# VHH binders against Probable carboxypeptidase X1 (CPXM1), part 1

No score or structure here was measured in a lab: all are predicted.

Target 1, 162 residues: Probable carboxypeptidase X1 (CPXM1), of Homo sapiens (Human) (q96sm3r113to274)
Amino acid sequence: TGCPPLGLESLRVSDSRLEASSSQSFGLGPHRGRLNIQSGLEDGDLYDGAWCAEEQDADPWFQVDAGHPTRFSGVITQGRNSVWRYDWVTSYKVQFSNDSRTWWGSRNHSSGMDAVFPANSDPETPVLNLLPEPQVARFIRLLPQTWLQGGAPCLRAEILAC
Unless a header shows other numbers, all headers, positions and changes below count from the first letter of the chain; antibody chains aren't numbered by Kabat.
F, E and O stand for the ipSAE by ESMFold2-Fast, ESMFold2 and OpenDDE, each averaged over both directions (binder to target, target to binder). V2 = 0.75 x the mean of E and O + 0.25 x the DockQ between their complexes.
Where letters were taken out, [cut] stands.
Atom coordinates printed by the task and the answers are left out, and those that the model quotes come from them; centres of patches stay.

## First folded at step 15 (VHH)

Design y1 (from x3 with T50R)
Fold by OpenDDE, fold request of step 16:
Structure y1 (fold): chain B 162 residues (1-162), chain A 119 residues (1-119)
Amino acid sequence: as target 1 above (162 residues)
Amino acid sequence: EVQLLESGGGEVQPGGSLRLSCAASGFTFSNYAISWYRQAPGKQREWVSRIYTGGKTNYAESVKGRFTISRDNAKNTLYLQMSSLRAEDTAVYYCARHDYPSGWSFDYWGQGTLVTVKP
């Protein structure tokens, strides 16, 4: 198959290495943006099953710190697992950084423009996107561009790296 | 525009049955948990029942075994089947769309439908 997962689903990547531009609540924070993570099942449970940016966030992003230079090769996304409401991102961009200050985007080979990756159309079906070119960097960001109408930019993710 | 519209209310005798409907529009109905509430004359609004996104249901103790909440996602409609009705079930019944993070957070309510159970 392809490159192995970085470790969001397996928890190899610790919570402290996950950040986001905003979150609707702690229970929808970046630490909940892990592939196949499940929401709580009981009323009043603090934790839901995705990272969700605030609706007023005009430039939402989800960030993973690989801890060291890493060759990123792909991204897998899901929507929000929840007993309360389903949400999902329908498209996103990807950016890379070595210092979390200067960022460059994943580009299309043909156009040279920032690539826009198709994402999800339901909460649970994983969607894999390979990067047009693998990139060596320490940090990777997913930047939701579109999401379910009337909803919020919510996702779970795994990063592929070789 | 998000809308919830209750219907099916009316007068019924004790021990009788009634089915309420809540027609939803302006959003993806199947993606949301929804609850029924009721408010009796001179009393505070109280929670009655909830149906979650996956179809799981919950009920207030006062209606367990008598009321059944269900949904038809194809029709964008929430239902409340009431049986063994009692005088104390008399109230205006509302449907409400859930929000997060609180299980008691709601962002939209219907106008309500009146249920009257004769003494």
Scores: ipSAE 0.816, ipTM 0.896, lowest interface PAE 0.4, mean pLDDT 95
Fold by ESMFold2, fold request of step 16:
Structure y1 (fold): chain B 162 residues (1-162), chain A 119 residues (1-119)
Amino acid sequence: as target 1 above (162 residues)
Amino acid sequence: EVQLLESGGGEVQPGGSLRLSCAASGFTFSNYAISWYRQAPGKQREWVSRIYTGGKTNYAESVKGRFTISRDNAKNTLYLQMSSLRAEDTAVYYCARHDYPSGWSFDYWGQGTLVTVKP
């Protein structure tokens, strides 16, 4: 029915293909931004269940390198899985690139401006956004625009791609 | 500026009760797990109780059934209801904010409130 998952959740996309603008810690790095990844349940675990940008990061982004030209069709997001802290992105934009240097955005058909996708309102409920038009590119970025007040931009994601 | 201010300490007889409060300011209180710790003279600081962002609670074995942690997110206040107090509960009690995946990594502590349980 649609393009399948690229493989963030399944680990088909290796950690080396994930990059971010910043991370609060290694245990909240882009390698933790995989759909359905879980925090440790015991005190003392160093890994939580999301990528989280630093709170002071003015231009947060989460990037996936598909390794070759790929038809991106959609994005699924979750908030941070944590007993320690609530954080989630509430809206984001999407950008594409072939070289990770020059980027173009997904556009809203009705306004002609960059599309802004509604994201999460709780830690766990996945939210699917189909792109208005599929895009062929090697790289895709999620760019958080708004997030839980008093928190940081944190997300887990899966990418739909052919 | 993040602040945690403990209060409610004092002297009590064995078997008595006290309610400690921790007033929080300078951050979104409801977004954080918060704990009580205590430190007796000459001893290491030890964990007492924790309340998580979702409201789940946990307790050290030595206080289970005697202490109850709670929070009021509207008042930015953490509580510890202590009952059946014993001499071993004598300590300075601290509240602490958690910001990391590790329960041992803390950003801020209060100044403490002294609880003295008479012999």
Scores: ipSAE 0.244, ipTM 0.666, lowest interface PAE 3.2, mean pLDDT 89
Fold by OpenDDE, look of step 15:
Structure y1 (fold): chain B 162 residues (1-162), chain A 119 residues (1-119)
Amino acid sequence: as target 1 above (162 residues)
Amino acid sequence: EVQLLESGGGEVQPGGSLRLSCAASGFTFSNYAISWYRQAPGKQREWVSRIYTGGKTNYAESVKGRFTISRDNAKNTLYLQMSSLRAEDTAVYYCARHDYPSGWSFDYWGQGTLVTVKP
């Protein structure tokens, strides 16, 4: 009973509002980090079914611009939909910003440390995490912390906001 | 360490059948598309067949209707069932793990297994 989806899955959030620290290719860019997005079926299809950071990216992040101050309440993550290779993030952190320059993290109430959210263990099962405390901000970042060994930080996502 | 190990090669008469295996280790086998390749003496390596993560399969025109690619994810094994074998099928057969974003790039190959179809 939280906030509704921001609109990554529904495409209400335009591609221009999605950014990332890096991408393995255009077809694995931030515009492909949308919940339930599907990969292409043809061998020559440029589009895959997730955002994937470069494997050498030491601090990968996926960013959503809500366009205006918005109350973020939760995150849904999913793995990579692909005919070539499955990948998924197993844990991530969340950060917020009003100007895309200064960031603060979602923190646990008990420890005061940045919260680490459990993510996926397969490519398709969506995993919902509610934020310990809803945050009002314009920008939200998902920061993969761990992912499938030998793989890349890949995810599809939806943001809950109101 | 990622490893692919082909087996099942041997000599067979024209019209005969043979099943090749590719044993995978060191990675989550079910998460990858995998192909069979072959290289005949004096010829370039050529693609034979592919099985995708979801189980979809493709075949080269030269083997379509005669070869069947399959996988057993529980056994981490790729198979190539060959039937109606011809002399031109003689080659070293390799399995290869697909990489992306290039659908035709590979990051790991097996050592190969020799199939000889006697003329």
Scores: ipSAE 0.748, ipTM 0.873, lowest interface PAE 0.5, mean pLDDT 94
Fold by OpenDDE, fold request of step 16:
Structure y1 (fold): chain B 162 residues (1-162), chain A 119 residues (1-119)
Amino acid sequence: as target 1 above (162 residues)
Amino acid sequence: EVQLLESGGGEVQPGGSLRLSCAASGFTFSNYAISWYRQAPGKQREWVSRIYTGGKTNYAESVKGRFTISRDNAKNTLYLQMSSLRAEDTAVYYCARHDYPSGWSFDYWGQGTLVTVKP
């Protein structure tokens, strides 16, 4: 059986535990990178339905602080829920850390190389990726590698842990 | 390259109808909210209507009930059906692609199409 969600969607993980390399705006900040979160529906609503890195960000990442050593087992991603534009990440890497300074990647068992996980092809369909090997760490980062052409690296996510 | 190309403009009598088109290319049309704007000679450009990604629409008060914005994602085309046209509707009409984070920011505009409402 699979591991339960860490709590991005349920808000069990507080906003203060979510960080990112950059954000296009506050309304596209890491606190908006929660699975199934939705954008505002009216004009003037500042909140959109994803975290989106800045266009100039050459190495975008979305970070979750589990608060304590946690065994991460999987990741669920969505694209950007928005009335303005749809964006989504098409692939990403995963890194782990215990101190937010030293990071190691999720690697393929066979090749030993950092695993590249396929992500989304539309804004709403959740895509589950299990880690090749569960990892015990405090911090987990999603690192978008590719995204919709002409778009931005935007995602919503849930982390699986047990 | 992203392009927006308006068409359908022309001369029409007051009370008449006209349908404008905006042909989009160079991007995934269905992924973007798009607006119509218009500018009369000597006047400021003003927002007319918007259609969001999900198909929801909004209108300026001056055109509400008379204009209808729609889109055909399969044809990469935005439309503006205008009815009960008035002299004050005379303007060059532009389509514009929205650029978040501001609902009033745009990154691409068409060249415009002229609508003249004249007796």
Scores: ipSAE 0.815, ipTM 0.896, lowest interface PAE 0.4, mean pLDDT 95
Fold by ESMFold2, fold request of step 16:
Structure y1 (fold): chain B 162 residues (1-162), chain A 119 residues (1-119)
Amino acid sequence: as target 1 above (162 residues)
Amino acid sequence: EVQLLESGGGEVQPGGSLRLSCAASGFTFSNYAISWYRQAPGKQREWVSRIYTGGKTNYAESVKGRFTISRDNAKNTLYLQMSSLRAEDTAVYYCARHDYPSGWSFDYWGQGTLVTVKP
């Protein structure tokens, strides 16, 4: 719909601008939460195929620092790229901030409640969600709400900004 | 707790067949890749076969064409159909799950089931 990728997939957004509430390991850190990233070539490779929060994380989030005020318009998500495990987020909320301390949510205008976006149902199929209203902010967070039963909150993402 | 229980081992003649089972409990079986390993007396444990989450399979060269791995996710059970058995297939067979959720390379193992191929 005309909004270009911010650059998670392309690496235009550097690893230092990605942060998360927790990670299961370095190889499942926020720097791996980039759309279409793939796990490493060997079974023991330290580079896995998604960001995954720790299973005990009660408030998981994945954060992107755009570096300056940016008009966010959409989010694309995938599950975890792995032949070893199935993991994916099935729904998430989105929050925005200008200082990474005070956050406001994407709202469903019909209900006035925080919007909950349907996410993934398999490891690879990308799912696009346009925000109900574009938001101008520096930071965007994805907050997994539900995920595959027996799995962990894992995702890969791209952010659309106009 | 994660539990893996092998069964189906026994004594067979050369050229014979056996079907091994591995009953899994304490985790969501369908979310994981699962493997068979074996250990002959006096030798190191070796990988035999693996079935991935999407159903793809892989085999050690020594068993390719003779062994078939499969899974039944509804029964939480892994299988190894062994045919054309040879003396060198005599070993204790183990099923294993790798625990990648913690980000550490960590395996859960069964107690094993003995397969003996007569000379």
Scores: ipSAE 0.244, ipTM 0.643, lowest interface PAE 3.3, mean pLDDT 88
Fold by ESMFold2, fold request of step 16:
Structure y1 (fold): chain B 162 residues (1-162), chain A 119 residues (1-119)
Amino acid sequence: as target 1 above (162 residues)
Amino acid sequence: EVQLLESGGGEVQPGGSLRLSCAASGFTFSNYAISWYRQAPGKQREWVSRIYTGGKTNYAESVKGRFTISRDNAKNTLYLQMSSLRAEDTAVYYCARHDYPSGWSFDYWGQGTLVTVKP
């Protein structure tokens, strides 16, 4: 294909267009959920290298507002960049919306149910998932389903969109 | 319940060696950075050494070259190999687990193990 990055990594998508269901701290907020973002290397840094939902969040999600109707074609994810703690999402679902209120999911053609995408198994290796069908919408959500045993749902992401 | 249990302390002659252990339970040990701290009588607690999730290590300047931190993730155990011991190394030694960058918070440190270097 050839759909380019929407711009999470490059900062073309501003922090104000990233939102999440919850965050463990400001230093693990949705603005840290950008592909290849790195933790601070010094003790006492206020930022680590991912978005991480709160442990008690029963329905975690990470949301990107593209700002206008956009053809989403794929998602790239990484785990948490951190020397302090391992965390990564191992599977997720994807949802879309035009108004951030009414959502529909990416479907698995073989089962007719919402598609579940395999995600990460280490902190750094990016994993690409192409959507079964590209979707035209303004908003996209990643909804972690499973993550590293004993950890929390943490990710960094990039969105592919035309 | 998160538990950290230090052991291996005792009396040792100056210039001697000692190996401390910290047995961890109640959490996935391999997912966390773990540190050693120490506290001499009447003094503030000070950081000694740390091993990060990826296996990288760091040491306080006062112990660099004399102490070696290591971990055995299969046994959920942290170690501190101490060599060339001096009187100023006399302290209660504690292990601690880190969830976040140092200085934010840690969940638990144990009851400690006493190391006494004879005068």
Scores: ipSAE 0.300, ipTM 0.696, lowest interface PAE 2.8, mean pLDDT 89

Design y5 (from y1 with N31H)
Fold by OpenDDE, fold request of step 16:
Structure y5 (fold): chain B 162 residues (1-162), chain A 119 residues (1-119)
Amino acid sequence: as target 1 above (162 residues)
Amino acid sequence: EVQLLESGGGEVQPGGSLRLSCAASGFTFSHYAISWYRQAPGKQREWVSRIYTGGKTNYAESVKGRFTISRDNAKNTLYLQMSSLRAEDTAVYYCARHDYPSGWSFDYWGQGTLVTVKP
């Protein structure tokens, strides 16, 4: 049982459907926020293995456009695959939208507050979080709340949907 | 506070060997790529060697086969084992922490340690 991947890892979701609030560089842009994506290994390689928000970004987010109303059920996250620096998000929130303008959060059943999902504690171990309630929306955002001390909010992700 | 402190420099004869150390503190050492640089008198600073996260290494052509970069993450220490030293290796040697997005960007440097290769 469970919902299948939306297709970040498999590239079913095209780069144009991935957006972010900010990026440290093109090589750390939203198109690099795909689960199990690998950093370049050669000197001079511009591509690293995660999306990373800029340090001055006070409200970082990573966005996936499903292209049509989709029932989101879960999120898988990893940290930054990199030969230069390890970083990872330690917690995040999830928001949904149908028009990329009005957003609502994934909320806990008990408190009614926005749910804060535990994320990663190392660069490579994938961490799965199921949403308390599946949500039907076109857009989904991951909003890093905490990350490795002294680092930046960096992640790779897959979205589960059915 | 992030700190890098080089040591092990000194005078050595041509053909000799020397091992430099770079003690790191104030950050998670194992999470960063680190490089050695050197600056000879009257010359610009030049890259010598780099060790990536995961332990992969790279070297300038001028030192390949003679220098070996390594790290001890448990000791938060970077090393540069130098062998077959030449007069042109004389320089102040620096360790530097890499900062992405550029492989040639650095955010912290040590104060350096002097290596003099002289008969």
Scores: ipSAE 0.822, ipTM 0.900, lowest interface PAE 0.4, mean pLDDT 95
Fold by ESMFold2, fold request of step 16:
Parts: C-alpha cells; structure tokens; sequence
Structure y5 (fold): chain B 162 residues (1-162), chain A 119 residues (1-119)
C-alpha cells in the first residue's frame, strides 16, 4: 500500500549517496546503515552491521541522497547486527532537503511539532514508520533522538519512496 | 566507569583444574562479547577464549578441549573453567571487553589473576 524500497538494502542506492554526521569507525560508517546488512563473523573483520554515530555526537544524523526529487513515504529501521555488542536507536526524527543545507521536518499533524518516530528495541526486528504526510525532496535525514542506555546511536535503514 | 576484576588464580598441579572468574561492572554485561587473554613470563599476551553476545564461543587451538568459557549474565560474571592444566598454562590471565570487532579496537582490561601450574 505504499511506495517501494528506494534501494538501500538492494544496493541500488550507492555508498556515495549515504552520509552521516559522524561514525565510530570505517566499519560502522553510513555505507553500513543498510537494512539487513550483517556483520563479519571473523575476529579480524573490521566491518560490523550498522551505521553508528560517535558516542559524543550531540546531533547525530544519517542522510540519504536520492539523487533527484523523490516522494518519500516511509522509513524502516533495524538495530545493529553484531556479535560484539548490542546498540540501537529507540526514537528518531526525519528531515528533508533539496540542497542538503536547508532542512524541514516531518510534522505531527495534531501538535504541529516535529514528529518523533518510535524505532527499535532489539538488534534485528525491522520497524516501519509511515510518514504522516509524504514529502517530495532529494535528501532525507534520520536524526536519532534516543537510543539504548549506555550505548550509541546505531541503525540500519530502508527508505520507502516513489 | 567500566571495570573488570579477575579472580580464582592460584597454584595447581599438572593435570589439575581451576576456575577463573571475571566480575564486570559499569556496563550492561550481556550486551558485549568478552574474552580471556593470558601472558606468560617473558612472552607476549595471547588470546585464549571468547564468548559472543549470542553465546557462541571460540578458543585458541592450544586450549581447545581443556578450557571452557561461560558467562552468567545475571551475576555479570565471566568464567574460564580450566582442566588438564600444563606447565605452559602458567600465566597471568586477563578478561577483556570488546567495543569493536577488530583486535586494534580500544578494549577494557582487568588487572589479571595469576595461575601457576607447578612443574
């Protein structure tokens, strides 16, 4: 009943279109923030299964460049896939832009305030959030608001768009 | 403040058994992979065993079949059951918490507990 996946999971959206405010390491960069991506299982593997912002990042965000004006309708998130540690975002806001400089938020219809979406409570279970109103823009940001106590903001995502 | 406190070391005869404990505090123990390492006199520190967040275990070849790693998440405690001990197992044993999948990541270490297997 909605728009299909934009292509984070399928790799139709290339790594160069993903950006973040910060990353804990290269192996936890925005290119790892793709729905259902999995960690390496070997001890020497530097790639884990999520994007994770640095713990000290006061304003974390994960950004997708659709490459052209696109009608965004929803977001699917997962926590971090890892045998090393658990982390997940528990709530986030969504912002849109046409130039990656001027941003507007997805709004809660009843309050007029920025909508806050409930996210994850475990590493793997996907959580779908439909936007209250679909938005036409080139860029979409997920802005973690809360996350696992004592951890860091980590997520994997897919964007629904058409 | 992340803290790891090893205990249970001591002297034992060859072929004997010993159980080491590592008490963890300052973090949610069940959310992390935890390892045992050891350092013999005059040698470099070496990895012994690891238990992952999902409970899977792994062992260095030199200890497979003789050592068993386990964890009690309710007590925030990591264990190493050591059996069939040999003189070459004499070392200070450390527990470590891993923040990242690589051995170059910043880990948290305990002060160690000495195991001496008599000649």
Amino acid sequence: as target 1 above (162 residues)
Amino acid sequence: EVQLLESGGGEVQPGGSLRLSCAASGFTFSHYAISWYRQAPGKQREWVSRIYTGGKTNYAESVKGRFTISRDNAKNTLYLQMSSLRAEDTAVYYCARHDYPSGWSFDYWGQGTLVTVKP
Scores: ipSAE 0.284, ipTM 0.701, lowest interface PAE 3.1, mean pLDDT 89
Fold by ESMFold2, fold request of step 16:
Structure y5 (fold): chain B 162 residues (1-162), chain A 119 residues (1-119)
Amino acid sequence: as target 1 above (162 residues)
Amino acid sequence: EVQLLESGGGEVQPGGSLRLSCAASGFTFSHYAISWYRQAPGKQREWVSRIYTGGKTNYAESVKGRFTISRDNAKNTLYLQMSSLRAEDTAVYYCARHDYPSGWSFDYWGQGTLVTVKP
């Protein structure tokens, strides 16, 4: 449960290991979904401070390939860092896979249903969620369930793993 | 429905002052960067000023030191305080909301308010 960061913030996890269901633009792609990443401050800088799915994406997800079987223990999320507009995810589910084709969810111990994790309520404050049961897998997905009304699912993340 | 409504335009003497307002509704005002633009007769629309989500401001060189942009998030209102007005400031003034992280595009405009600086 005290596992260290996998390395989204530190860039130990390369951009090629991050994928998403959709992105509003290249400057809001999965490679921007790293904890504490910051927006550009000048006009003409197209790199903003989050991954944001398209507003019409019915099933948004953000995926990390750890590259090998890894024991995932937790997730830290932030909202979108931006001078242009604020957005954030307010809840998400977590899924795992060994092949990126078949997925299983993190379960709520008390109900036996997929766990829904509370996420963010502002752009910057990190929110930690420990998984009810650590999972061994190669791939982890965050699946936004709710987000700011009138906005888009946007997040930055770090994964805790051993 | 997203709406932006400019007001406060009118006639003013050279060197005078005027305060424009842009009332916003239908969205969370504090979560967006918002700009003022203007269009003088016979000229292209030009950017005047912007206020970002965090409150940082920026100005076109032609108005720097004379105009002040501000926002009141409690009232959902953007302001432009104009002072030391000149004949070349005569224009229709518009507020505009940005639709994604770029100063290159925006998704909603107001109808504009006319400012006329008398000869």
Scores: ipSAE 0.324, ipTM 0.728, lowest interface PAE 2.5, mean pLDDT 90
Fold by ESMFold2, fold request of step 16:
Structure y5 (fold): chain B 162 residues (1-162), chain A 119 residues (1-119)
Amino acid sequence: as target 1 above (162 residues)
Amino acid sequence: EVQLLESGGGEVQPGGSLRLSCAASGFTFSHYAISWYRQAPGKQREWVSRIYTGGKTNYAESVKGRFTISRDNAKNTLYLQMSSLRAEDTAVYYCARHDYPSGWSFDYWGQGTLVTVKP
């Protein structure tokens, strides 16, 4: 236990190591999916405060490349920081990969099925989920399963890893 | 279908007051920032006032102290209380729902309600 933040919030993980299935705009791209990132406060600001997938994206995912085999132990999520609209993911699954092509899921240890993690219910309150079993991999994906009704899958995240 | 329906426009005397309403339907009203805009004939549409998701308000300099924006999330209705009306306030007033910071790509607009301040 005791794996520290990988570095999404702190910018230790560079923007080039963050990818997503889609984005509603550049100002809501994966580089904005960092825990505690803030929206602009003025009309006309270029960036808002989350990654948001396109509303028509049938299989949304947010991906972090740790750059090397890494022991992932947990995920912290927030909703969208925005004065313009509320959006947040309410549940997600987690997948891992060593090559970004072949993926395996985090499993619920009592059922053996894919674990579904409860996520957010407001824009700002961080929600921690420890993985049932830590996983060693290079890549981790968060796969939104449900989100605020009438909205889009939007999140900010931090990854706990050694 | 997202709908925004403005009402409450009409003719008023200079210095008078008027209350505009914007009835929203087809979306979760409380989840969005909503604004008032206006457009005088032959002019560009201009921003008037906005109420954000957290309840904070903002106003164009030309209307500060005279107009008050408010919302009733239970009734899915946005309001604009207008007072000390002037000739330059004559315009069609629109409400707009924001999905993005203003000026990005797309807002949803109502059909408008005409406010005429008599000479």
Scores: ipSAE 0.291, ipTM 0.688, lowest interface PAE 3.0, mean pLDDT 89
Fold by OpenDDE, fold request of step 16:
Structure y5 (fold): chain B 162 residues (1-162), chain A 119 residues (1-119)
Amino acid sequence: as target 1 above (162 residues)
Amino acid sequence: EVQLLESGGGEVQPGGSLRLSCAASGFTFSHYAISWYRQAPGKQREWVSRIYTGGKTNYAESVKGRFTISRDNAKNTLYLQMSSLRAEDTAVYYCARHDYPSGWSFDYWGQGTLVTVKP
């Protein structure tokens, strides 16, 4: 069995604990990277339904601060909920840290290389990936590797931890 | 290459109907909100209608109840069904792909198609 959600969807994890390498706008910032968060429905609404990295960001990442050492066991991802444009990540890597300075990756058992996790193929279907080995750390990053062709690296996520 | 190509324009009498098409290519059509704009001679370009992802629609007050925006994602085509046409509807009509974060931001436009409403 897996661990329960860390609390991105439930807002147990506050906005201040979410960071990103870049954002296309405030309305696509890391605080919008929460599982099942919805885009605004009104014309001119500032908020969209995902975190989206800037196009020029060569190494995009989405970071969650668990606040204390936490055993991370899995990740759930969605694409961008939006009335304007659909985007989603198709694969990502996962990294961990205790100080937000030194990072280590989730490794594949067979190859020993950084694991590349398959992500989404549509905006709304949640995709669960269990980590090959649960990791104890304070910080976890999702690093989009591939995304919708012609699109942007956008995602919503929940982290599983116990 | 992203391309939008309008068609269906022409001359029509007041009270008549006309359906415009906007053929999209070079991108996944269903993943984008798209708008119709129009520009009459000597006037500024004005927003006419929008269809969002998921199919929600919106209209300018001047065309509400007379125009209907729709899309066929299988055909990568946007439509504007115009009815009860008036002389003031005479304009070049453009389709434009939205590019958030602004509801008024667009990254691609078509070349336009001329609609002339006259007796």
Scores: ipSAE 0.825, ipTM 0.900, lowest interface PAE 0.4, mean pLDDT 95
Fold by OpenDDE, look of step 15:
Structure y5 (fold): chain B 162 residues (1-162), chain A 119 residues (1-119)
Amino acid sequence: as target 1 above (162 residues)
Amino acid sequence: EVQLLESGGGEVQPGGSLRLSCAASGFTFSHYAISWYRQAPGKQREWVSRIYTGGKTNYAESVKGRFTISRDNAKNTLYLQMSSLRAEDTAVYYCARHDYPSGWSFDYWGQGTLVTVKP
């Protein structure tokens, strides 16, 4: 039994607490990286259904500010909801920080290396990963490592924290 | 390499029917929205029809009720079934893959196929 959702899906976490290394557009910005968020359906709709980093971003990340020291225990990821194209992250790393300047990674107990978490294989199925060790921090980053070939690192997410 | 290849164009009499195909390769066809466009001689290119991810479709008012867009994801092929053809439907028809962030942005086009409706 893990911690409850931090509140990305429920909008308890405000948009101002979401940041990213880059975005393809405003409609694919970090504020759209919320679990189960839906894209617009009309041709002129600005909003899409995920955060998407720029394809040229060599080190993409999605950041959530918990606002205060929080115990992170898990991550739920989802692909891009879109009427235009499907994209999804297939693996990611997780980092933590207390000041958004110094970061440490989630480590695998067996290898001592940064853990690489398997993510999605379709746009809609949520994938839960528990952290090998819960971490207390203010900030958490998801760092896409691999994603759909020919696509972009796009995701929706929820963070488990208590 | 991403490729789109239109076919099925030809000459047809007014009131006739014709089915165009767009063969896609080099990408996961089912993961993209795709549109048909056409360009008549001396006129600007105009949007004809679109099929979204999930299968929803839209049509220009000028072809609504006469044209049907569809896709076969297993064959990586887009179709445009045209019926009740008119002289004003004469044009080179193109298929184009959509590229968000703009619903009207495209990253790949086919070479086109000519449809001629003789009066």
Scores: ipSAE 0.741, ipTM 0.873, lowest interface PAE 0.5, mean pLDDT 94

